# VH-VL binders against p38851r773to978: the designs that were tried, part 5

Target 1, 206 residues: p38851r773to978
Amino acid sequence: EAWCYFQDNFKVGSKTLFHVLFGDKSQVFPSSLFLCKKGSNLNNNSYWERIRRAKEDASCQFELCRKLQFQLNRTSNFIKDLLWLKDDNDNFKLVLQQRVTKIKQGYYFEVEEGPIIVKFPLCHPLLLRVRFIIAECITSQGESLKKCDLAILYDFNYVESIDKLNTKVEKLWLFERIHLNWALRYCKLEHSEINRKTREYLKKFN
Short names: E, the ipSAE of ESMFold2; O, the ipSAE of OpenDDE; V2, 0.75 times the mean of E and O plus 0.25 times the DockQ between their complexes.

## First folded at step 1 (VH-VL)

Design e16 (framework fv_erenumab)
Fold by ESMFold2-Fast, scan of step 1:
Structure e16 (fold): chain C 206 residues (1-206), chain A 117 residues (1-117), chain B 110 residues (1-110)
Amino acid sequence: as target 1 above (206 residues)
Amino acid sequence: QVQLVESGGGVVQPGRSLRLSCAASGFTFSSYGMHWVRQAPGKGLEWVAVIWYDGSDKYSVDSVKGRFTISRDNSKNTLFLQMNSLRAEDTAVYYCARDDYGYFDYWGQGTTVTVSS
Amino acid sequence: QSVLTQPPSVSAAPGQKVTISCSGSSSNIGNNYVSWYQQLPGTAPKLLIYDNNKRPSGIPDRFSGSKSGTSTTLGITGLQTGDEADYYCGTWDSSLSAYVFGGGTKLTVL
């Protein structure tokens, strides 16, 4: 399931979903988005618990793999602790994750939580990062997100441990297109520009 | 514009009762939880009570439990605090505040309650 | 005593930088989002920071918030005389089932 901020501006009460916190920093990492669904209210919980659940229902989840990949060089153990997972009722929740077991064929990694094996798409190892400039998103509060500028960043620092996985240029290109297709469609980024920048970056590994 | 206006404060003798009101306008009152927060003269902020948007859940600080009752009337866009068995330590400015998922985004101007003989 | 601990006062000159700390425990700051409120003399409190580090519309970017473990910090750069106020951190405490505030910090701009 994917949700693009530029296609629909989702509100809960007076709150517009412009920001997503990651740790203690506000960051927006547009790629493929997951939508949190309402319906998790528990009548027997404390007031604070109900507020916490309302925040969970209001939040949009980003493509978790991309966010986790950005943290690998700084906090590899973070992946083991925090994971958003879709439950049997199609609601997303924060799950304590025991381990990350495997990076498979450059396209996904596997995690194990008790008897469950969960597969997440592997974040692009070259870190072609599409993100909003936070100031623009804040300035556009209450306006269409289509008016926000997008920044396309190349961040080599996060790929040091996995640079050696860039052995097949064609497969890497196909992976990148899969994850950036929403940006081309909804944010009206020029297709040729993205192709050019990605190909130019790949030259560093040839 | 969002507005919260408290009223009902005054000077009252120990052991008596007082009812505070908070009139809300400029937003859909029935969609928000509401809080009462107080501040004694020259002291810091102290949370008093909260009520969920539909009135189903209510919580109050232990020091006022059994004496204060928070309530709301969504048809009148009004929040209430019924204060019984008032004590000198209840002397404070009382603010109503709107709850936006766990923080207070708008506050009223406050109404002063003085418990004295 | 307040559940959240703040310094009672801080002071600095116009144009300088100041930081105000707020420390708690795992049942409050450690497990929940933190807000900061500004109270100018003679006025009601105003939301300054929410969800640890976000600013409401109209709050300049010289105000910032951060959270680390069971502590949170409010940063103010480019101090102005109009910043002279009391500052309160606040969060929900799951053990008490209550919202808790810090004791407040009086900022004096010299």
Scores: ipSAE 0.005, ipTM 0.437, lowest interface PAE 10.6, mean pLDDT 61

Design e17 (framework fv_erenumab)
Fold by ESMFold2-Fast, scan of step 1:
Structure e17 (fold): chain C 206 residues (1-206), chain A 119 residues (1-119), chain B 110 residues (1-110)
Amino acid sequence: as target 1 above (206 residues)
Amino acid sequence: QVQLVESGGGVVQPGRSLRLSCAASGFTFSSYAMHWVRQAPGKGLEWVAVISYDGSNKYSVDSVKGRFTISRDNSKNTLFLQMNSLRAEDTAVYYCARTYDWLDAFDIWGQGTTVTVSS
Amino acid sequence: QSVLTQPPSVSAAPGQKVTISCSGSSSNIGDNYVSWYQQLPGTAPKLLIYDNNKRPSGIPDRFSGSKSGTSTTLGITGLQTGDEADYYCGTWDSSLSAVVFGGGTKLTVL
């Protein structure tokens, strides 16, 4: 159905979404993802079952972030269509270092909203946001807008925490907006709802 | 059919006021930030002001601050520009425009309404 | 004076290719997406390019955009007499908290 549709529609060159998210299977553990839905409603699909199982491990999330960053550095042109990257700057590196430190300390946030429990392992906002939206497109498309809203809120709350770098806030905001636009194109999410929510958050910077 | 139609322009003496209106149709007006952009005769485009989808946030160019006020009525699908203390340099065609995506593009423009400030 | 710098004019023959440049700084083109607009004589502007290099529905593929650092270019291939117009680049400027436009480039098809 729809899950196969999202998987089949997301390709970067010869690589599938799975290769981008998990890399080489010999190195990636199943618990690389951080979200789950309350209750079971299991569909017997081995691909979705592997994704479902990769939900609760901050160390695996750190390893996934590290592997994705390595791939971005190595194959920047190949990844540009997947993750639009602006040139590195000191603020971007500061945010990444703070996230890495918290991940090593086992930090995560648990957010409960109705039938959804979402755990947010701390990771760089760009990597966290893209991976969360991609994972949601695969594992829970019927609730994708709600989980995308939570990811957006989490990322903006993190950006707002960097008060000392107010002059750099708009650069972080630009990075998040670029990745939101990319995710909308590849995951076929409802454009108007995501844009409305993004505009709501933008007014906090005015 | 998505349309924006401006009205309220005219010839007016310096120091007087005008209110421009922009009637929107064919889309969910309350979901979009809206802009005013002007163009003096024979000159380029100059951005004037923007208002958020709910009217809570506004920005305007420095040359009109304190004189021009952007507002909207989502129940009537209408955008407004109240122009006070008009000057000769405000003479221009005024366009209303819809934000496309973030605040970096305008995909729908009205036909424009002409404001002439002359002594 | 405009914040973004464009050449005042450019010209070429029908069927040829032209590029129109637009230069800014980190606070505008460098940090934000760029859009391009076409204004035919006596008409309202029309969006040609958004997000640096994307075309809205209905814009022919002979129009293209690109961005590098603090500069952007509009490319037009297979030039037609109907392309005679003024072309404007535009973007958000974070230092000014304002939308800024280039001064405009008049394209003449000879």
Scores: ipSAE 0.000, ipTM 0.433, lowest interface PAE 17.7, mean pLDDT 63

Design e18 (framework fv_erenumab)
Fold by ESMFold2-Fast, scan of step 1:
Structure e18 (fold): chain C 206 residues (1-206), chain A 120 residues (1-120), chain B 110 residues (1-110)
Amino acid sequence: as target 1 above (206 residues)
Amino acid sequence: QVQLVESGGGVVQPGRSLRLSCAASGFTFSNYGMHWVRQAPGKGLEWVAVISYDGSNKYSVDSVKGRFTISRDNSKNTLFLQMNSLRAEDTAVYYCARDTYEYLGYFDYWGQGTTVTVSS
Amino acid sequence: QSVLTQPPSVSAAPGQKVTISCSGSSSNIGNNYVSWYQQLPGTAPKLLIYDNYKRPSGIPDRFSGSKSGTSTTLGITGLQTGDEADYYCGTWDSSLSAVVFGGGTKLTVL
C-alpha cells in the first residue's frame, strides 16, 4: 500500500492534535514529513503523485508547517526553542515552537504570532536520536531517502542536544534499541547493518 | 535450523544457588540479544532478563535484581542465568528465547525449558 | 495480575471459529507491536503472530491477528483438535520498561 499516514494519539478535547492543526476527515501531511505505512515503496511514482495532489488540495494547511520547519532548520538549539507537550497517558512528547502565547483547553491554540505545529508526530525525546541514526544510515549507504519506506524531511543533527537527556542508562538502552530497530526496519536494511548502527549509536552515547 | 537447549535445573532448598545454561546452534549467536522467560506451575509467562548481543548491556526485572545475573559466552554459543538466594516463588520452568535484532519483545525461537523447583 | 487482560478460557467445536481478546493500555499495546504465542500441553511456547498481524513461516492462514487502539485479537478458523492449547499475547511496556504478557487463554476444542 502506497499511502502516507499520520499516527497521532494526542487528544485535544474530543479530537487529536493533528486534526485540530490540519482539519477533520482529511489526510494531510506537513511539507517536511512523509511517514509511509509499513511496506510502502518510496520509488512508487503513484505514491509521489498522490502526495503531491494532496499537498495541492491542502496547500493552506501546509503553510504553518513550511514556515516553522524553515525556522527550525535555522535553529542551533532546537530543544531550547521548542515547548515540550505530552498526552494524558505520558507516552510521547510533542515538540512545538515556544513563541506561543496562548493555548486553549491545554493543547488547543489561538495564536496571532507564531505557529504551533508538531515537528515530530509521536515523538519522545529519545526518538530524536533514532531519527539522527536513520539519516546517518541513508547517507552512509550512498542513498538519499529514495530507498527508505520512511521519509523524514527534518534536520537530523540533534546529537549534541540529546546527549544531555537524564535517563537511566539500562532503560535508555532498551528504549533506544526498540525504536532503532523499528525505524531501521522501514529503511529496508540488512540485519547486519541494523545491528552495526545500533552498536555505533550506543557506543557514542553510553 | 535454529535450536536452543536449556540445562542446569533441579530441586534445591531455599537460599541455595543454581546456574542455568542455554546452548544455541543453527545461527550466529553473537548477532542476537537473548532473554530468559519463566513459567510457574499452572501459571502464565513472566519475562526475567535480557542481555545484548555482546554482553555489554543487561537488564533484569526488579523481583530478581541482585539475586539473578544473566551472562553469555559467545565463543561457546552459550547463555547463562546465575540464580542466587533462591526463593519458593522462583519455582518455574525457565526458557531461553531469541530476540530478533529487528525488534525487542518478539521471541521467534524458544528452548524446551529446564525446571527449577525450590522446596522446603 | 497480569498487565494485559485475556479471558481465562474459550471453547468451540471442530471446524468452528474463535477469537481471543487481549486488552492493555497506551503504554503497551497502544504504542507497540504485539505478538501471540501458542503453548501446547507440555511444550515450550511457539511464535504464532508478530507485528500485530504477521505470520512466521509455517504458520497456517487459519491464524490471524488484528489490533485496534489498546486491544488486540487472535482469530482462529477451521478449529482442529491440535489447536487445543494456551495462547498468550505479548508486547513491550514503555512505562515498566519490560516485556509483558497476558495471563493466557486456555482453548478447549470440544
Scores: ipSAE 0.000, ipTM 0.470, lowest interface PAE 11.3, mean pLDDT 62

Design f01 (framework fv_felzartamab; at its last look DockQ between E and O 0.05; V2 from the best seeds 0.00; counts 0 for: pae O 9.8 > 2, placed apart)
Fold by ESMFold2-Fast, scan of step 1:
Structure f01 (fold): chain C 206 residues (1-206), chain A 123 residues (1-123), chain B 107 residues (1-107)
Amino acid sequence: as target 1 above (206 residues)
Amino acid sequence: QVQLVESGGGLVQPGGSLRLSCAASGFTFSSYAMNWVRQAPGKGLEWVSGISGSGGSTYYADSVKGRFTISRDNSKNTLYLQMNSLRAEDTAVYYCAREGYDFWSGYEYFDYWGQGTLVTVSS
Amino acid sequence: DIELTQPPSVSVAPGQTARISCSGDNIGSKSVYWYQQKPGQAPVLVIYDDSDRPSGIPERFSGSNSGNTATLTISGTQAEDEADYYCQVWDSSSDHVFGGGTKLTVL
């Protein structure tokens, strides 16, 4: 199966597992690690120490991620969806819809009433899937995705690092590296499975 | 293993009502969203309605909204479709389908289907 | 609302490669699913998430999805592959959307 399967520290990891909304500082570390792997800041001990400590943070175990999904779906009354919208210039916009008419329990949380901020487990399959969808859309739509409101799901600095790239190939490569390192760090998914899905996404741009 | 068995189909006159049932076995019924998909004679597949695992959320195609009601009884592992104000264009084989999930897709698809039950709306 | 267009029929000789298209506006941004339906039987999932095969589906079935067209490919087509094939996506405005179906004939 494709969920996280590594031991976790419940006390330290509680906010990481239960709270991933708009601007988790952990999203910055994968980008920093990527740059360091390219030879940037190789001789700066403070940067390497920060990267090393970040990598030692909590990881999800398969059973925990599954139990969290079950608990949230059973007790949650919050409904939300992810929608792709086009503006008047054909630019794609990612919107997190808090009150929707169509919702499914397997990926989405159910609510009774009102607009609500939704909290996801760090290893939630929807969160991982959204990262790959964004990578696909950026490479297929180019600069059009600069209008996408990713602040709902990602730290602005993480999004800004992507916007600094000029070509579809550079953007795809950065996303592949960041998503691979992020998934391995936080969910301990098998490298072969992540590579397989990444290769399938690459085929969409040929 | 996984089995879905529909029942309740038959001949009904326009304006009439009919209730379909789908008996599920071989899996934890309450953990899966369930759907009804229909197929008119000689035509393609059309999604009709869906319900979340808890039964807290229901969804309908525009063509049936206000006339059909989907429900489930998790204690009996049974899915239902109450069809009111039936029209000739509702004539179809109705399939019960379980909603599958793929970790990477994030979208819904149908991994298991029942054998179908025929509903004929005719005078 | 997305609309999925499939050719109504495709014919191939035994052992040849069959290709069934499913066209929709920006379908490459969606996950596509493919179902096989033989006369008098319920549909069977043959491809999920654009290109993955469920357990028990022969390796001759493959899929791709890019731009405005998704394709189901059956290599070394056999007589038992004669069936109707449907593509399907999930859309936020219309929920589950099926293509019109393609009748595959092996002659």
Scores: ipSAE 0.000, ipTM 0.439, lowest interface PAE 14.0, mean pLDDT 62
Fold by ESMFold2, look of step 2:
Formats: sequence, C-alpha cells, structure tokens
Structure f01 (fold): chain C 206 residues (1-206), chain A 123 residues (1-123), chain B 107 residues (1-107)
Amino acid sequence: as target 1 above (206 residues)
Amino acid sequence: QVQLVESGGGLVQPGGSLRLSCAASGFTFSSYAMNWVRQAPGKGLEWVSGISGSGGSTYYADSVKGRFTISRDNSKNTLYLQMNSLRAEDTAVYYCAREGYDFWSGYEYFDYWGQGTLVTVSS
Amino acid sequence: DIELTQPPSVSVAPGQTARISCSGDNIGSKSVYWYQQKPGQAPVLVIYDDSDRPSGIPERFSGSNSGNTATLTISGTQAEDEADYYCQVWDSSSDHVFGGGTKLTVL
C-alpha cells in the first residue's frame, strides 16, 4: 500500500474552514478534483444528509454523507484510453461520496472521500481513499487560538479484484509501482488546487 | 415562504387505516429530510417517523414500527404517512416537520412545522 | 435509550428569569434543541445546538448544556413567553427524543 499526506495551516477557526471546504454553498468541490472537468454543467453536489446508525459513539455528534457528481476530465493523456474508472457512468460522469464526522466540543471534523477505483493496463485495480482532517489549534488549557490545521491523507491500495476491494495485493508488479508514482503526482496537483481555492475563498470571506 | 400543509386526519375505529399527506412549498423539497411528529391531546411531543431527502432511508419509532409507513413523492412535493392497525393510543395531532440544515449546528432538529392534522382513534 | 425529564411547570413573575431544565444521561454530549409551543399552535424552534438562537428569537432566550442537564433560560420574561417548552435530542438508538414538556406560566 502507499500513501501521501499534506498539511496546511489556516488563520481561521475550524468551523469557518469547514464551511469554506465542505459547506453547502462551497465551490471547492467537485471542481478541485483532478478528475473533474471544471465548469461543466454536469458538476453537481447533493446536499448533506444524516447517516443514521444503530450505535451512538458518545464523542461523535453526527455523521453526514453527500455525493459529488462531476463530468470526467478526459483531456489529459493520462486519463483518456489508459484509465478505467469503476463508477464512470456512461463514461462522462462520476459520483463520489463524502462522509463527515463531527466531534462535539472538540472542534474537529473528519471527511472521508471515495473510494475511487482506477485500473491501469497490466495492473491490478488501484483503490484510492482520501481523508480530510480539520482540527482546531488550542492552548494547553483548551482555549481556541482561532487557527486550524487541514490534513489531507491520500491512501492507495492495489486490490486483487474489483469484486474483492478489501483483499490487498501483497507484492506489486513493476508497472504497478510506476503507475503509483503517477497517481501520487496527481494527488499533489489536486491538493494544490484545493489549497488555492480554499485560500482564495477565505480572502473573500475575510 | 416555506409552507407545510397536512391533510388526511379524521375519526377512525381501532384497527382502521388512514393516510396522511403533507404538501410542501417554498423550498427544494428533495433536498430535505422530512419527519412526522405527533402530540396526543394534553400530552407532549413524540417523534413518529422520518425519511431522507431522496426517500432511500426510512425510520420509525418503536411504537409505530410495522404499522406505519412513511413515503414521499418528490415530483409532487408531498410527504405521506400510511397508518395501519390504528390504536386508541395513536390519537394525536400529527405534524409534518422539516429537518434543519446547518453543518455546524448539526441536523435532526425541526426548523419548520405544519399546522397539524388531528387523528382520532376511538370506537 | 435516553430519556429526557423536564419539570411539568415553572412559574415566574414578569421581568424575572425563568429556567427550564432538561435532564438526561450524559445529555451534555448531545446537541439540545428547544421548542416553544403556544396553545393551538405548532411548535417553534427557539434554541438549537444547545445555545444558538434562530433568526427572530429574542436575545432574552439562551441555553446551556453540560453534564446531565440542559437549561433553557428566559431573562426578563414577558407575558407572551407563556407557553409549553420542549427539549429534544437525537440518539442513534431512539432517534428523536423529546422531553415531556414544561408549561411556563407568567404570573
């Protein structure tokens, strides 16, 4: 398996940063996604809906889910005929799930995105999951510093088959290692776009 | 601007059935989870049932599970409650309620309520 | 399953501060919502997420929530505040749970 991790600091509280990134009126997603064709009229997000579950975690205030719908960006040579996407409906539209967990009184949000399943020629399917973590910076006494961190973790796993997503490949083929490096480069580009849009919107928000 | 109007209440004998409707206007209906909340005469509020914005997930209080069915028709902006095997204890005003929608404040609170429709179950 | 307990009634003179409690096991870990219901009317949300006021709710309404007790506080109580008040939480086992209600009487 492979992963990469990005961390950015912001001079705003966690609620403000969450609103900018994931709020119902946020413009950061889906357009910041590398696979997204910017400006497409197919780009549409569902509203956040509550996920109900049988057990309550006392630290978890709520869990919400939404779907990002967007048109696939097919102008990259990397994407065109080299790449299969499991959820590529009619080859023009992708749907991704985002799931958020809020911790009461912790000023802490986790957002899980994906999975995206990518298949390169001569490779096992590659599973991509993304986690966004927004955490308030506090003093040793628990007082908010009105600053927060955004951490983005990209997690890649080659899996044995599309039908067995939890069965990881233990040894990578040569081409799998090569294509993994390409996928990591695209995650860096996506992170850069997320960071750029977030800072742009924060300036407008003041 | 947001308006919720319930209908379909009335007098029914025990074991009977009724179908309640809630007509919604002034907002994008399919974007909001909807709920039924009831209030027996002289008593407090009791949550009855809820449904997600898409209609894909439904939830029921134990007191009505297996007897009541919540549904929605997003093309008609209408919420429904099918009530079967009615009991005297189901006598109440039934309110249609919209879930609030604020990330920081959470969800599963009711920001708009209808006027209510009275269901009376007696022999 | 969480149960919410409210006093059945609270009486206050005009201008005094009314406090309406809502007791539940570890209710401080949950977001608490408060509704006002006047006779013959539907409930109206007056406090959400423990302490926030919706638009149009007077500043005299405030809320707190810690430990096993949430409290709705009405300072400078007016005759128009006479109503039933309900607390509410969401619980993964029981879904939406309301308190039994408190009748506020302004004498």
Scores: ipSAE 0.006, ipTM 0.557, lowest interface PAE 9.3, mean pLDDT 81
Fold by OpenDDE, look of step 2:
Structure f01 (fold): chain C 206 residues (1-206), chain A 123 residues (1-123), chain B 107 residues (1-107)
Amino acid sequence: as target 1 above (206 residues)
Amino acid sequence: QVQLVESGGGLVQPGGSLRLSCAASGFTFSSYAMNWVRQAPGKGLEWVSGISGSGGSTYYADSVKGRFTISRDNSKNTLYLQMNSLRAEDTAVYYCAREGYDFWSGYEYFDYWGQGTLVTVSS
Amino acid sequence: DIELTQPPSVSVAPGQTARISCSGDNIGSKSVYWYQQKPGQAPVLVIYDDSDRPSGIPERFSGSNSGNTATLTISGTQAEDEADYYCQVWDSSSDHVFGGGTKLTVL
């Protein structure tokens, strides 16, 4: 498994940052996603909902989930068919899930995104997952103030090659390694866009 | 009324395994993160492990990472702690503790505790 | 990693005010929680979010947090308040962190 992480500081509280990134009115997603065709009218996100997990013990397990729908850009050719749909106008759209996995004191948040499965010819599929962590920064200067309005965003990206059984492939041949590296680059670009959009929105609120 | 009842404690040899359970009642179990906190005899409280309401996220103290596994069955309103490779220093009363929860504010404290179950690791 | 330091023991006469400190680097930027543990019993939350009291906790219990020190204050201390008290915070690197605990003795 390959992974990379990014860290950015924002001069706002963690709660504020969360709302900017993941709030119901937030427009950071899905437009910031690398695979997203920016400006498409198909791009939208749902409200956060408590969803019963259909899998094990679904009757009692809930997750906070929302769906991101977006039109795919030209990279759509490599997205696994199971993850995207054609609309009535033959536009390809992807539905991506985000899940809130942890909230603490209103200033710490964990959000998981994915998976996205990318399939290249003659290669095992790549499974991409993202974990966002928002935490309040601790300042050591002078008297400590709660909610110092300095939040840290952590963006953890995981890329895994999987076989038909969804098992990790340990040995990759040359092209698979190349694609994996491309995926990591994709993650970096996406993070940059998320960061850019977030800062843009924050400027409007300050 | 919120109730947490731990069970599964006992005497075990070093290197052995033990599985603790915590039966929860009086609240929507799946809506709350749950934690294990232990207390060695005559010592203070030490956080051991935590799990999100859905079970999708798990967390461990460094002292138990790789040896302990926290899980939950929301259909049974039960929290578990699988303890492997037990050591003498793992001897403690193990408490099940509920973490306060709110979608927007979330709480990072333990608002309800069980009475604990004693785990003794000794040869 | 954040470390929380508490005095091992505090003694107070009945009716007097007990103050238990919890010190940690920049703890004032964090929410501090306090737990009471009587002998042979499980801990009970007595203060959350630095100064808020859960339902059922007497008003004589109060908390404050600033700088590097959080304080649990028990005004008009009663015999029943004799217990161990633990402060706790959450940290991104250490998750839940407890102080070493303070034994409050009511003389």
Scores: ipSAE 0.008, ipTM 0.525, lowest interface PAE 9.8, mean pLDDT 86
ESMFold2 (binder alone), look of step 2: mean pLDDT 93; pTM 0.945

Design f02 (framework fv_felzartamab)
Fold by ESMFold2-Fast, scan of step 1:
Formats: structure tokens, C-alpha cells, sequence
Structure f02 (fold): chain C 206 residues (1-206), chain A 123 residues (1-123), chain B 107 residues (1-107)
């Protein structure tokens, strides 16, 4: 499946979003952590059912957030705040900031695992659909890409579009397509690479 | 240069087992999905099995499902195919082949192939 | 569930254009790959994603794919192009499938 793109390191030139978001198995991301713990194919329908239900059911959503927080606290001793800067066009920029020990309602939980810092939207059902791509991309020399303009990481229109799809396959496809589009802007990936993966995914279902 | 070298082929009786190996060099092995493709004497190519770069996802042709197991050891740059319950119809040259893509997804297409190893299933 | 059909043989004179077809239901909606295999040798990828050539493959090789038929075209065919040619495409039910192969003879 398309989601298998994010299971192993992708090394071509400088670090890519695939490497940054999912890298090797030592990196901690809420979505990837649950999938990797199973040791199963990333096209796991039971995992996607849990994510869908968490978004729709408040009690299930809080339980999922609590479990993710527990796992993150066990695997990382370091949390850094990644400041979200919003421009006049509702575009978000990810900027590295000082360590934060507080998590507030409507805010993000940050975790640092190796050279990667990830900001997670917690306990807000609408944000669960987009949290899987929130990460800081760094170069092959470990330098942060924070000085570059970054793409929209959260968009109400895209979330609404996902919610209106009838099947889980359609929702996964659209989420993957949006995810890869954000990857092009977030990390300096070649446009041809993102388009190639999107075309292969589309042709697979035709 | 990219090199793929198969070994382990030979003569086996029906119902027997055999394990093929493919030693890879000249590229970052763990970054590529890998394929096994076979060719029966005088016949065309048939895709047999594939495995993702991490080894987390495996795929099989219906003709071998439940009998063959693909695996890999990325620390040794080696791909394996364990063949059980062999039948006369499994007689073929087995090729190890590198998937076309740099990502961990298996596409089933190949840009580099080994020289092949012959497996003969006969009494 | 796609089955790929190729003609079993094609003959061409040196310098002539050879055309090898590969047919399947709605094949134009899928990417097609072409391989060349000479006797006793491993296959070599000559065309990927319908029409693109790998580095080192001569410009006389080209590909197209539309409707139900993909075509491998070899312009100005040379003696060394004599080989078996296979097409390959994705089938989400079986992963991938090869065509039956076409023997190209250069007389």
C-alpha cells in the first residue's frame, strides 16, 4: 500500500520527509508507533478503524490520547516546544522553540526523538486526522529547515473533505495524497518524487 | 556496481524443500524492496514473491502461497526464498531482482536482476 | 485481474521498425514495463512507466500505452536487438503479471 512509504528510511541526497517522519524504528511518532508495534502490514484496517472511532467518539478519543501520551512519556525524556506561526493566508510555519513542560487544552504535545522534533495535536477530534505529518525536517548535516517557508499542516477544508468520503479506502487515499503534498512543501523533496508516488497509488486502484 | 548473486538451486524430489539465497552488493540493500521471479524451461517469466525493504510486508503469487516464504537479512545484505512442498510445476530458473523504487513499498517491477539459479523438481 | 497478451513472435529486417504489442483490459490506466531477455541471460529493463528509458538503453527503444494496448517500438532494429521481450503491469488482486513474451527475430 501507499502507507508503506513511511515504514523505512528513504535515502536520496538530503534527508526527505519519508526519512524525517518515519526514519528508522528508533523514532517515535504516535501513528507509526502503533503500526510498528504490531509488526504487520501498514494497510491495517483495524488501526484505521481505531483512528476513525477516536475522531467520532469523545470517550474513545480521550482514551487514545491518554495511551499515546503514556507511550511517549516512556520512550522520550525530552520535550521541546515547536512554535506554530500562522501567516495572513492561514499557512503554518514550524519554528524550533524552548522546552515546554505544559500541555493545555487545544495545544500540542511535543517530543524529541533523536534529531527529530514532532508536535502532536492532542485531545481535539478534528486534529487527529492531520497529526501524522507534524514534524520538523532537518538536512543530512542535522541542520534545521525552520528558516524555510513550510506548507499548511492543518486545513479545515481538507479535513471536511476527508470526513465526507464514504469509504475508508477513499479516506486513506485522500489523506495520503494531502500528506504527500504537505511533504513536498515541508521538506525539499523533488516534485517528481511526490507526483510519482501519487500516480502509482492512483493507478493501483484502477 | 549493482550485483545480485543467487545460490541454493539444485535437484529435489516432489514434496521436498529447498532454500534459495541472493547476495546483494553495490547499493543500500535495506532501501529497496526485492522480488523473486521464475522461468520454467522454454516458458515465460512469472513473478513469485516480493518483500518490502524493511521486511515488514511480504507478497506471494497464488501458485506458491502457503508453500513458499520470502525473507531477508538486511545486516547481511541477503534475500531468501524458502520453498516447501515442491511440485514438478515449480521447476524453473529462479531470479533475484531489485524493485524499481527507492521507497519501502513493493511495486513488483525490477531494474536489476541476478543470473538465476536452476531448481529442478523430479523423481 | 488483468491478463496480458503478446504475439508469440515478430520478424523484422535490419534497419526496419519492430512493434511488439501487449494487450489487457484497460491497460492504458496502468503503468507498463518492458524487459529484454537474450538466451541464457537475465532480463534487462528497457522501458519503465509506459515510455521512459533507463540510463544506457539506446534511443531507438520507445514505448506507448493507451486504451487496451501498450506497444514497444524499436526503430532501426539491429541484430543485437534479437531477443525475447516481456511486458509487465500491476494487478492489485495479484500484485504483478507478465505477458507471455514475444520472440523478436532480425533476419
Amino acid sequence: as target 1 above (206 residues)
Amino acid sequence: QVQLVESGGGLVQPGGSLRLSCAASGFTFSSYAMNWVRQAPGKGLEWVSGISGSGGSTYYADSVKGRFTISRDNSKNTLYLQMNSLRAEDTAVYYCARDLEYYDILTGYSDYWGQGTLVTVSS
Amino acid sequence: DIELTQPPSVSVAPGQTARISCSGDKLGDKYVYWYQQKPGQAPVLVIYQDSKRPSGIPERFSGSNSGNTATLTISGTQAEDEADYYCQAWDSSTAVVFGGGTKLTVL
Scores: ipSAE 0.000, ipTM 0.430, lowest interface PAE 18.3, mean pLDDT 61

Design f03 (framework fv_felzartamab)
Fold by ESMFold2-Fast, scan of step 1:
Structure f03 (fold): chain C 206 residues (1-206), chain A 122 residues (1-122), chain B 107 residues (1-107)
Amino acid sequence: as target 1 above (206 residues)
Amino acid sequence: QVQLVESGGGLVQPGGSLRLSCAASGFTFDDYAMNWVRQAPGKGLEWVSGISWNSGSIYYADSVKGRFTISRDNSKNTLYLQMNSLRAEDTAVYYCARDEYVWGSYDAFDIWGQGTLVTVSS
Amino acid sequence: DIELTQPPSVSVAPGQTARISCSGDALPKQYVYWYQQKPGQAPVLVIYKDSERPSGIPERFSGSNSGNTATLTISGTQAEDEADYYCQSADSSGTYVFGGGTKLTVL
């Protein structure tokens, strides 16, 4: 059988990759998120170059997943070691660093004030699968200290067409707003404020 | 049954304009990217323009950039091609073609219309 | 940017194997698609993703893509296979390119 290099090399302590980690609370959600530039060209030359590069970087993808899993296990702390970058096709990817103070590319947002979306490319010979990890930092408006930390892990099996990918991303955006409302119950933040902020950040995805 | 029907072709003078339409039926139009392909008399196929399901991505062949505009109306299941500043070299049968962007799978022009003839002549 | 080159014509006797080539520098990294066009008709997809057949296309049609050359092969060629054949691929900028076409004549 030909499993993708990433599934062969990456081991997770849980059989589910769908966790919402918040303080001492843990919830499991069967959810996924996929990112794509304007629904264009996942199946042309640039698509295959991205898959090839992902295979070439198997060890790097494995190490990034290991570091992220370690951070997700620290539910009492904000995930402050994450950077998200935009590639040439406006897809987002994970970069992990010990010291993180700012998103280096573009004006997306500081790590302290919004969702951090991570793309884990995963390839199967006959099926293409995309794995995304969302780490959300929720802070009170006008306060210097965070009231809570939230990390969400999603896994995704392949999607047949770019139109289905765009529809799925749109539906998952609504799902994220629901999850933020859940987090706000515990953090006592204003729902309207965070919903507006979340929409601004997630509007970047297509 | 799945069908594409082009219309709007005809005789036009150099420098003139025409608007082509492609009516789709038998499938969910807004699930597919759409393309225009032309064929000059006795010549080969030439891709002209493409548009994604939501009009978010639009592409043109270099030979038509700045002169042709592709658009679609998903509520009417119709694809359009606005052709301006027409030249004799634009004389061709214009085909509408359906394109399914299936990630890692089928992604070719699987359904074609019968074409509409555009003749640019004085 | 890709340019696809096809021979302008190929001739074959009925029952023999026809081979139509399509050459381009990016073909090792790109899928190739093949279309059949008979006089006065719209093109018909006969091969997609280098080697797969759509429903309704006879098994005598096959495709391959190796090195810089994709090949459409028609085994046991029949009179009704006489047509123009075009290869197609996508370039790195998301546009599509067709080959110049090959006229298949069945003697």
Scores: ipSAE 0.000, ipTM 0.426, lowest interface PAE 17.3, mean pLDDT 59

